# Ledger of designs, part 441: VH-VL binders against q9umr5

Target 1, 268 residues: q9umr5
Amino acid sequence: SYKPVIVVHGLFDSSYSFRHLLEYINETHPGTVVTVLDLFDGRESLRPLWEQVQGFREAVVPIMAKAPQGVHLICYSQGGLVCRALLSVMDDHNVDSFISLSSPQMGQYGDTDYLKWLFPTSMRSNLYRICYSPWGQEFSICNYWHDPHHDDLYLNASSFLALINGERDHPNATVWRKNFLRVGHLVLIGGPDDGVITPWQSSFFGFYDANETVLEMEEQLVYLRDSFGLKTLLARGAIVRCPMAGISHTAWHSNRTLYETCIEPWLS
Key: E = the ipSAE of ESMFold2; O = the ipSAE of OpenDDE; V2 = 0.75 times the mean of E and O plus 0.25 times the DockQ between their complexes.

## First folded at step 21 (VH-VL)

Design pp1 (framework fv_nofazinlimab; at its last look DockQ between E and O 0.75; V2 from the best seeds 0.85)
Fold by ESMFold2, look of step 21:
Structure pp1 (fold): chain C 268 residues (1-268), chain A 122 residues (1-122), chain B 112 residues (1-112)
Amino acid sequence: as target 1 above (268 residues)
Amino acid sequence: QVQLVQSGAEVKKPGSSVKVSCKASGGTFSDYAISWVRQAPGQGLEYLGYIIPIFGAARYNEKFKGRVTITADKSTSTAYMELSSLRSEDTAVYYCARGSYDSTSYEPFDYWGQGTMVTVSS
Amino acid sequence: DVVMTQSPLSLPVTLGQPASISCRSSQSLVYSDGNTYLYWFQQRPGQSPRRLIYKVSNRDSGVPDRFSGSGSGTDFTLKISRVEAEDVGVYYCMQGTKWPFTFGQGTKLEIK
């Protein structure tokens, strides 16, 4: 029957945020075991992403062990980066569908919703100064902050994103690529009306150049060099792109049309 | 003219809590690390933790086993450190400090508060 | 945790003579970005600490040029080329490379 589904939440949320998604899965795939991991909730989601990856790894191991036929991951927002790192560091993962639900896969360069009440004026041009320091790298948003005007600082100081993207050399790069490539499908979901992920194309591995012009996934150096396997996955037909307009960042997991179009087909 | 002004000295009983404030004036607040450091009498400096107010989140030294809570109020430019389940060895001067951006890089501990003496005695 | 060890812990010095304070870390302080997050602070009697040196060797604005920092990896030194009466106090090194960030024990500088 249906493979178990593991859900990983994003920044400042908790397992309750996924109640509608759980309802949709129960209606269309009855009997599916769905586990929404209740880790790093609320402000704990700001802990370093490598700490979160370690904690989520410990939680998913027994679930994967009990499902030798495989599991699916649905990973929302920041959770999509946690999940991609899991796919890289776990020699023993058995993930079929990795469903990335509006995740900043190439990074973030924009004001988040939590900044609007304090800073109506954009803070994005200055945040690199603290993010690209050991003090900033102790917080998750700085782990994937990607300032296109200070790419040299990003490449050198990022303790997370530059590593899992293979943008900075490290001894595990070959093993991480091999592990990531064991995924069955990579399902990329996002859209222009998200309002938080900036640029929204980061959810599809697109990102800004130095002029803030968005370059698509296939124009990115990490794709062209196949540094962690995107070119290989695309050539296998394993990458599914499912953009949808009209959905705000907090509504991706509570929209039935999105579920039916972008998620449901991949919950085998 | 950045200035950090801390709340006054406190005398506390073991098992109680203390909350020290640190009000920043004469500069920006929210995109800096606001650090808390303590110094027991005749002893060295010990790093408790820090907050970056724009994230609304803090990092804590696990040595204190969750007894420390660090918060910030952006509207008043004030950071707070609360230490619970006080013990006599928590008697110390507690400092807040803010970093600065020297050129384009962040550097810690450029501005220090005057310190707050917390005495824990029965 | 990274342990920071200072030597000496007490340093009596004659006015006008040089002083040297050693700081050793239990691990390399070179961060992934190539920077070394090693800092020096001065605490005069009855005062809050004051930053003197950031990232090994950079003097803060307003710090006299008789203060200099050097070192790499795990071994660092603060030097005062000619000690003045105002230099009395306790000097601390601190690492900012690996959380929790840690201080050395302090070196008390006294005029003999």
Scores: ipSAE 0.833, ipTM 0.920, lowest interface PAE 0.8, mean pLDDT 91
Fold by OpenDDE, look of step 21:
Structure pp1 (fold): chain C 268 residues (1-268), chain A 122 residues (1-122), chain B 112 residues (1-112)
Amino acid sequence: as target 1 above (268 residues)
Amino acid sequence: QVQLVQSGAEVKKPGSSVKVSCKASGGTFSDYAISWVRQAPGQGLEYLGYIIPIFGAARYNEKFKGRVTITADKSTSTAYMELSSLRSEDTAVYYCARGSYDSTSYEPFDYWGQGTMVTVSS
Amino acid sequence: DVVMTQSPLSLPVTLGQPASISCRSSQSLVYSDGNTYLYWFQQRPGQSPRRLIYKVSNRDSGVPDRFSGSGSGTDFTLKISRVEAEDVGVYYCMQGTKWPFTFGQGTKLEIK
């Protein structure tokens, strides 16, 4: 039988967004038990990410316990960060494939049409003021806001991304790295036409330098220092990069070609 | 000059709800958090929660067990605080306050509303 | 929740004399960024509160220099070098480091 699949949604999402994905999985892997976790839906997805991690942990533990052969995670957008953190804090997870579906794994510094809708009266260049404060860090968006022009503030004030990345020293860094490395495969999915994740390379652990030049994963300090295990995972062939053009952010979970090419191969 | 003007005094029955407004003028609205604090007669200050309008979301003190709802209308630069299932102990002056920024970080409560007295009595 | 404890709760002071208010937190108020988000507020009779000090020792604009804040970690102090009649009111400390943000009980400053 196929391993169970657990799906974690993104910002402002609900389980309904994954109806096509469920259809695809059912068609290609009949009998697969797929659970889309209905936690922190809609506006509740703005709650602190650590709070979300705790909630999702409580939900996945029973599922993992019933699946001794392992489970697969499909985590979309903000959910990809939640899942990465989840795998970092769980010393007993049994995740075979962690599929990061268009997730801002190295953070967000976007000023796209999507963000303009969300922040119509603010520019991305000014969000560091509120985000890198105790008041801002109580919201998920700020937990992975990564301003390349204020790296010091990011490193010191980010209560989530900087920690799970091991960019700021903390007592659990070694353990979290160990836990995360339990994953069988890390499947990174994203693309240049996403329109939301900024830069889109963030889905592949690429990100801006101080001049807003995009550097790839292998050029990032987190990779070079192997702070949470990326270098180790790559070395053992556990990282799969699946870029795809022509897919908008809200379509990653509803594109058949993307599913067949980037998701399905890892659901066995 | 930033000003916060709150709605007028309210008298409510137990079990009912009250919604207090806080209109900001003299500056930008969306970029600053609006905090709500109350003060029972002769008592200290109590933090209810705050909203960051650009996020369209609020953070609540769990002490109120979900009875508090904070919203914001960016088009009118107005924040709202609604308290449901009112009790006599909810009798207090309710304040809104806007934060600001220093050179690097957000700082709360540099501008205050005049307060709104809410009386809950049978 | 972080408990903020002020002392004294009542502070009678002679005009022209100094005053000192203590605020203690149940845990460190140092945030990850190295800042300490401790605030002092003044509330005069019949008025809204007013922020005097932010981040332990920074005085707001318009606040007389006779007001000063100090401290670190869990112990903080607000000092008034020379109390004036307009200083009568209740003073509150507040922590903004850990949600939920919390106030002290307040210290009532009166003139003897």
Scores: ipSAE 0.929, ipTM 0.968, lowest interface PAE 0.5, mean pLDDT 95
ESMFold2 (binder alone), look of step 21: mean pLDDT 92; pTM 0.937

Design pp10 (framework fv_nofazinlimab; at its last read DockQ between E and O 0.84; V2 from the best seeds 0.88)
Fold by OpenDDE, fold request of step 23:
Structure pp10 (fold): chain C 268 residues (1-268), chain A 122 residues (1-122), chain B 112 residues (1-112)
Amino acid sequence: as target 1 above (268 residues)
Amino acid sequence: QVQLVQSGAEVKKPGSSVKVSCKASGGTFSDYAISWVRQAPGQGLEYLGYIIPIFGAARYNQKFKGRVTITADKSTSTAYMELSSLRSEDTAVYYCARGSYDSTGYEPFDYWGQGTMVTVSS
Amino acid sequence: DVVMTQSPLSLPVTLGQPASISCRSSQSLVYSDGNTYLYWFQQRPGQSPRRLIYKVSNRDSGVPDRFSGSGSGTDFTLKISRVEAEDVGVYYCMQGTKWPFTFGQGTKLEIK
């Protein structure tokens, strides 16, 4: 039998968005128990990510317990960060494949069309002011806002991303790394035509430097320092990078070609 | 020059709801958190919650167990606080407040509304 | 929740004399960024609260220099070097480090 699949949605999302994915999984892996977690939907997805992590943890623990052979996680957009954190805090998770589906794994810094309805065009440069405050950090968007021009504020004020990345020292860094390394495979999916994740390379742990030059994963300090296990995962062949062009952000979970190419191989 | 003008006093029956408005003028609206605080007669200040309009979401003090709803209308630069299932102990002056930015970052409660008295009585 | 405890709750003061209000938090108010989000508010009779001090020791514009804030970690103090008649009111400390943000009980300053 196929391992259960747990799906975690993204910002302003719901389980309904994954109806096609469910169909694809059912067709290609009949009998797979797929659970799309209907937590923190819509505006509730703006709640602090740590709160979401706790909520999702409560939901996944029973599923994992019933699947001693392991489970697969498909985590979309913001959900990818939730899942990574989940795997970091859980010392007993049994995740075989962690599929990060167009997630801002290295953070977000952009005013894309997707965010423009929330933020004025000028907000990209100024969002740090509210985000890197206690008031801002109570919202998920700020939890992974990564302003390359205010790295000091990011490192010190980010209550989520900087921590799970091990970019800021904290007492759980070693344990979280150990826990995260329990994952069988980390499947990173994203692409240049996403239009939301900015930069799109963030889905592959790439990100801007201070000059907004995109550096790849291997150039990131988190990799070089192996702060949460990326270097180790790569070394043991546990990281899969699946870039795909021509896919918009809202289509990652509904594109059949993407599914067959980047997701399906890891659902066995 | 930023001003917060709140709606007028309310008298409500127990079990009903009240919605207080807070209109901001003299500056931008969406970039700042609007906080709601109440003060029962002769009592201290209590933080109800706050909204950051650009995010379209609010944080609530769980003490109120979901009875508080804070919303914002960016088009009118108005924040709202709705309190449902009113009780006598909800009788209080309700304040809205807005933050500001300085060289060190965001600071809340720089500007205050005049307060709205809400009386809950049978 | 972080509990903010003020003392005293009632503070009768002679005009021209100094006043001191203590505020203690149940846990450290130092945020990850190294800042301490401790605030002091003044509420004169019949008026809305007014922020006096932000981040422990920063006076807001228009706040007389006779007001000063100090402290660190869990222990904070608001001082008035020379109390004036206009200083009558209730003073509140507030922490903005951990949600839900919480106020102290308030200290009622009165003139003897």
Scores: ipSAE 0.938, ipTM 0.972, lowest interface PAE 0.5, mean pLDDT 95
Fold by ESMFold2, fold request of step 23:
Structure pp10 (fold): chain C 268 residues (1-268), chain A 122 residues (1-122), chain B 112 residues (1-112)
Amino acid sequence: as target 1 above (268 residues)
Amino acid sequence: QVQLVQSGAEVKKPGSSVKVSCKASGGTFSDYAISWVRQAPGQGLEYLGYIIPIFGAARYNQKFKGRVTITADKSTSTAYMELSSLRSEDTAVYYCARGSYDSTGYEPFDYWGQGTMVTVSS
Amino acid sequence: DVVMTQSPLSLPVTLGQPASISCRSSQSLVYSDGNTYLYWFQQRPGQSPRRLIYKVSNRDSGVPDRFSGSGSGTDFTLKISRVEAEDVGVYYCMQGTKWPFTFGQGTKLEIK
């Protein structure tokens, strides 16, 4: 039979958004136990990411315990950061496939359609001022805000992303790297027409340099220094990159071609 | 220049709710933390929570969880604090406050409202 | 929650004399960015609180230079070099490093 699948949603999202993904899994992998976690729905998704990681950890422990053969994670948008933190903090996770579905893995720096909805004027150049403070870090958006023009502030003030990326020294860095490296496969999914993740290459561990030129994963310091295990995983053949054009941010879990191409092969 | 003007005093019965407004003028509103603090008669300051209006999201002191709701209307530069299931112990002056930015970054509580007395009695 | 402990809670002082208020936190207030988010507020009788000092030692605009803040880690001090009649009121420290952010109990400064 197939390994259980755990689904973790994104910002302002809920478990209902994944109904089509559930249908696809049922069609191609009948009998698979799929759990869509309904924690931190809607505005609760703005709570600090470490608080979300703790809540999701409590929910996944019994599922993993009942599946000694392993589980798969499908983690969408902000949820992909929650899942990556889970892989780092859990000494005993048994995740085979971690499927990162258009997640801002290297952070977010965008006047995106989503952010324009929140603030009609451009705010990306000024948001660092509150995000890189204890008041801002109490909100999930600020936990992965990555202003390439204020990288020193990001490196020192980020309470989440700079830590799970190993960009700032901390006492758990070695243990978190070891834990993350126990994953079977890292499946990275995203594309240029996403419209929200900025740069969209963040879903593939790419990000802006100081000139807003995108450097790919293999050009990032976190990869070159292997700070949390990306270089090791790539050398093992454990990283799968599955870019797809023509998919907007809210459509990744409801596009059959994407499912068949990028997700289905990894749900053993 | 920046001014925070709060709604007027309220007298409420136990079990009811109160909603205090805090209107900002003379500056921008949406990218600051707007905090709510209360002070019972003869007592110290107690932090209820804050909102960053641009996120439309608030953090609450768990001491008050379930009874406090903090919201903001960016178009009118007004924050609101609603306290439900009022008890006599909730009798206090309720203050709003806004931060500011300087060379050291974001700093809270630079500007304070005048306070709103809420009295809970039968 | 981080507990903020002030001493003394009552501070009678003679006009023109110095005053010193201590604030101690139950854990370090140094944040990951190297800043210490420790604040001092003054509340004169019948008025809203007013920020005096931010991040340990930075005096707000319009605060007289007789006020100074100092300290590090868990131990902090507000000093008034020469107390004036207008300084009567209650003084609060506050930490902004760890949510929920918390105030000290207050120190009531009175002219004896």
Scores: ipSAE 0.852, ipTM 0.926, lowest interface PAE 0.8, mean pLDDT 91
ESMFold2, look of step 21: ipSAE 0.846; ipTM 0.927
ESMFold2 (binder alone), look of step 21: mean pLDDT 91; pTM 0.936
OpenDDE, look of step 21: ipSAE 0.929; ipTM 0.969
ESMFold2, look of step 22: ipSAE 0.846; ipTM 0.926
ESMFold2 (binder alone), look of step 22: mean pLDDT 90; pTM 0.928
OpenDDE, look of step 22: ipSAE 0.929; ipTM 0.969
ESMFold2, fold request of step 23: ipSAE 0.849, 0.837; ipTM 0.926, 0.920
ESMFold2 (binder alone), fold request of step 23: mean pLDDT 92, 92, 91; pTM 0.935, 0.936, 0.935
OpenDDE, fold request of step 23: ipSAE 0.936, 0.935; ipTM 0.972, 0.971
ESMFold2, last read: ipSAE 0.830, 0.837, 0.840; ipTM 0.917, 0.921, 0.921
ESMFold2 (binder alone), last read: mean pLDDT 92, 92, 91; pTM 0.937, 0.936, 0.934
OpenDDE, last read: ipSAE 0.936, 0.936, 0.936; ipTM 0.972, 0.972, 0.972

Design pp11 (framework fv_nofazinlimab; at its last look DockQ between E and O 0.79; V2 from the best seeds 0.86)
Fold by OpenDDE, look of step 21:
Structure pp11 (fold): chain C 268 residues (1-268), chain A 122 residues (1-122), chain B 112 residues (1-112)
Amino acid sequence: as target 1 above (268 residues)
Amino acid sequence: QVQLVQSGAEVKKPGSSVKVSCKASGGTFSDYAISWVRQAPGQGLEYLGYIIPIFGAARYNEKFKGRVTITADKSTSTAYMELSSLRSEDTAVYYCARGSYDSTGYEPFDYWGQGTMVTVSS
Amino acid sequence: DVVMTQSPLSLPVTLGQPASISCRSSQSLVYSDGNTYLYWFQQRPGQSPRRLIYKVSNRDSGVPDRFSGSGSGTDFTLKISRVEAEDVGVYYCMQGTTWPFTFGQGTKLEIK
């Protein structure tokens, strides 16, 4: 039998968005128990990410307990960060495949049409002012806002991303790294035509330097220092990179070719 | 010169709802937190919640158990605070306040509205 | 929730004399960025509150230099070097470090 699949949605999203994914899984892996977690939907997805992590933890613990053989996680967009944090704080998770589906794993610093829609009266260059404050950090978007021009503020004020990345020292860094390393495989999915994740390489732990030049995962300090286990995972062959062009952000979970190429192989 | 102008006094019956407005002028609106604080007669200040309009979302003090709804209309630079299931204990002056940015970052409560008296009585 | 405790709650002062208000928090107010988001507000009779001090010791524009804030961690103090008649009102401390943000009970300053 196939291992259970747990799905975590993204920002302003809901379980309904994954109807095609469910169809694909049912068709190709019949009998698979798929649970799309219906938590923090819509505007509630703007709640602090640590709050979301706690809520999702409460939901996945019973599922994991009933599946001693292990489970698979498919985590979309913002959900990918929630899942990474979830796996960092859980010392007893049994996740075989963690599939990060177009997630801003190294943060977001975008001024895309999508962000302009959300912030029509604000520029990305100024968002750091509110985001790197106690008031801003109460919203999920600010929890993974990564301004490359204000790295000091990011490192000091980010209450979520900087912590799970181990970019700022904290008492749980070693334990979180150990917990995260329990994953069997980390499957990173994203692509250049996403249009929302900025830069799109963030889905592969790439990100801007101070000149907004995109550096790859292997050039990132979090990798070089192995602060949360990326270097270790790569060394043992546990990281899978699956880039795909021609897919917009809202289509990652509803593209059959993407599913067959990047998701299905890891649902066994 | 930033100014916050609130709606007028309200008299409500228990169980009803009240919606107070706070119009901002003299600056931008979307990237500032608008906070709502209330003060019962002869009592201290109590934080209800705040909204950051660009996010289209608010943060609430759970003490109010979901009775508070804070919204913002960016087109009119107006924030709203709605309190439902009103009780006599909700009788208070309700204030809106806006933050500002300085060289050190964001600072809240730089500007205050004049307050709106809400009286709940049978 | 973080509890903010002010003392005294009532503060009668003679004109020209100094005044001191204490504010204690139930936990550290140091934020991850190293700042301490402790604020002091003044509310004169019949008026809206006014921010006097932000981040423990920074005076707002227009606030006389006779007002000063100090402290660290969980203990904070607002001092008025020479109380004037216009200083009559209620003073509140507030923490902005941990949600929900909370106020002290207030200290009523009166002239003897």
Scores: ipSAE 0.928, ipTM 0.969, lowest interface PAE 0.5, mean pLDDT 95
Fold by ESMFold2, look of step 22:
Structure pp11 (fold): chain C 268 residues (1-268), chain A 122 residues (1-122), chain B 112 residues (1-112)
Amino acid sequence: as target 1 above (268 residues)
Amino acid sequence: QVQLVQSGAEVKKPGSSVKVSCKASGGTFSDYAISWVRQAPGQGLEYLGYIIPIFGAARYNEKFKGRVTITADKSTSTAYMELSSLRSEDTAVYYCARGSYDSTGYEPFDYWGQGTMVTVSS
Amino acid sequence: DVVMTQSPLSLPVTLGQPASISCRSSQSLVYSDGNTYLYWFQQRPGQSPRRLIYKVSNRDSGVPDRFSGSGSGTDFTLKISRVEAEDVGVYYCMQGTTWPFTFGQGTKLEIK
């Protein structure tokens, strides 16, 4: 009776990380087929995001084919960017709910736990130099690195985020927008105590301006130009924003209250 | 001044592994790409892969089918390249190289190690 | 993989005369940022390679002004205006636009 759920993990992650989320779904929606995709785990999550998109696409096709009435996606952290790209490149997806669980949808401009081990003082002001080069773009972190102080470099050198946001002209922009708009609901989840996504409002398509002041989704050029369909989705009533305080980055998929409030209502 | 010093020449049997080190001195280590290329006797250059130590991750040329492992030890400013399941065709000089930054851009292969001869013979 | 094709593969040159080495790629080397990631390296006998030219036409520090690079898209040229004895060696082009990054076969420059 319930649509199948496909789960896509994040950076340095694996399918085991989602055992609690699976328990919650089984308890509230018995009989739901849940598949946690076992691809690009651990260090393989640093592969270029377009390679990950291709691999996940191959994995979801048979699942979607077996569920003609639709599926749901729950996509965590970096996985939310993979899923958004999937929705753009697949002209035959049947996704009803796309649940973006603390994902850096407008990019990342901050130290992660892995980067902080090497640079106790912030290094984010210099990372653009390698990220906005072909050498850096071969790694997933650089595919969504978004330095607000080097926006021209970002717009021109990003091989992933600037493209799926429609921030740079490309021949597929119209088709990708059309495909993305076939999603039933876009559920945005995140919060101020995440501790990793920087700014945390990136999970809601907010991001820094050049002064590191956060502009919300509706103030972003990609929204105003409707470059990939955010304005259309909002006008359609298809965007759900579910912010929640008090949740650290690794706890989004293991917090029962978060699940019941932000995820459960969308697993029809 | 930046200097890359590689480990010494090695003679190996087919089927074994070799691990070549590349120690960087002078300047920073973690936020550059450290590349590995090889050159068989009388032949051209071939790109094996590279690591960006700040990410703790490497990219590999798929030609080598998972036989290459590239790592870095940030505490000693040393990169390593390990080639497993050695064959006679792997006989080559193995070079490490590091890029540099100018203005706001990254440029590869500014500094080269001296090379490490690896000979694979029965 | 992007194939880099150099010509000639062997280049005997008289001292003081010009030399020209061509490099062609199997696809455009223009990256999304508008840069062309084409590089030239020199390998003198018994030595490690040395970068001469980065991004088509920019000479590295310490490279004599008799070396120049040019080209666009898929066709590139390294020129030496007056060959000197120290220029003996093998010259490689390399593309850095599409992984795996690839080298040309090399051009061996020798003094006649």
Scores: ipSAE 0.839, ipTM 0.925, lowest interface PAE 0.8, mean pLDDT 91
ESMFold2, look of step 21: ipSAE 0.836; ipTM 0.920
ESMFold2 (binder alone), look of step 21: mean pLDDT 91; pTM 0.933
ESMFold2 (binder alone), look of step 22: mean pLDDT 91; pTM 0.929
OpenDDE, look of step 22: ipSAE 0.928; ipTM 0.969

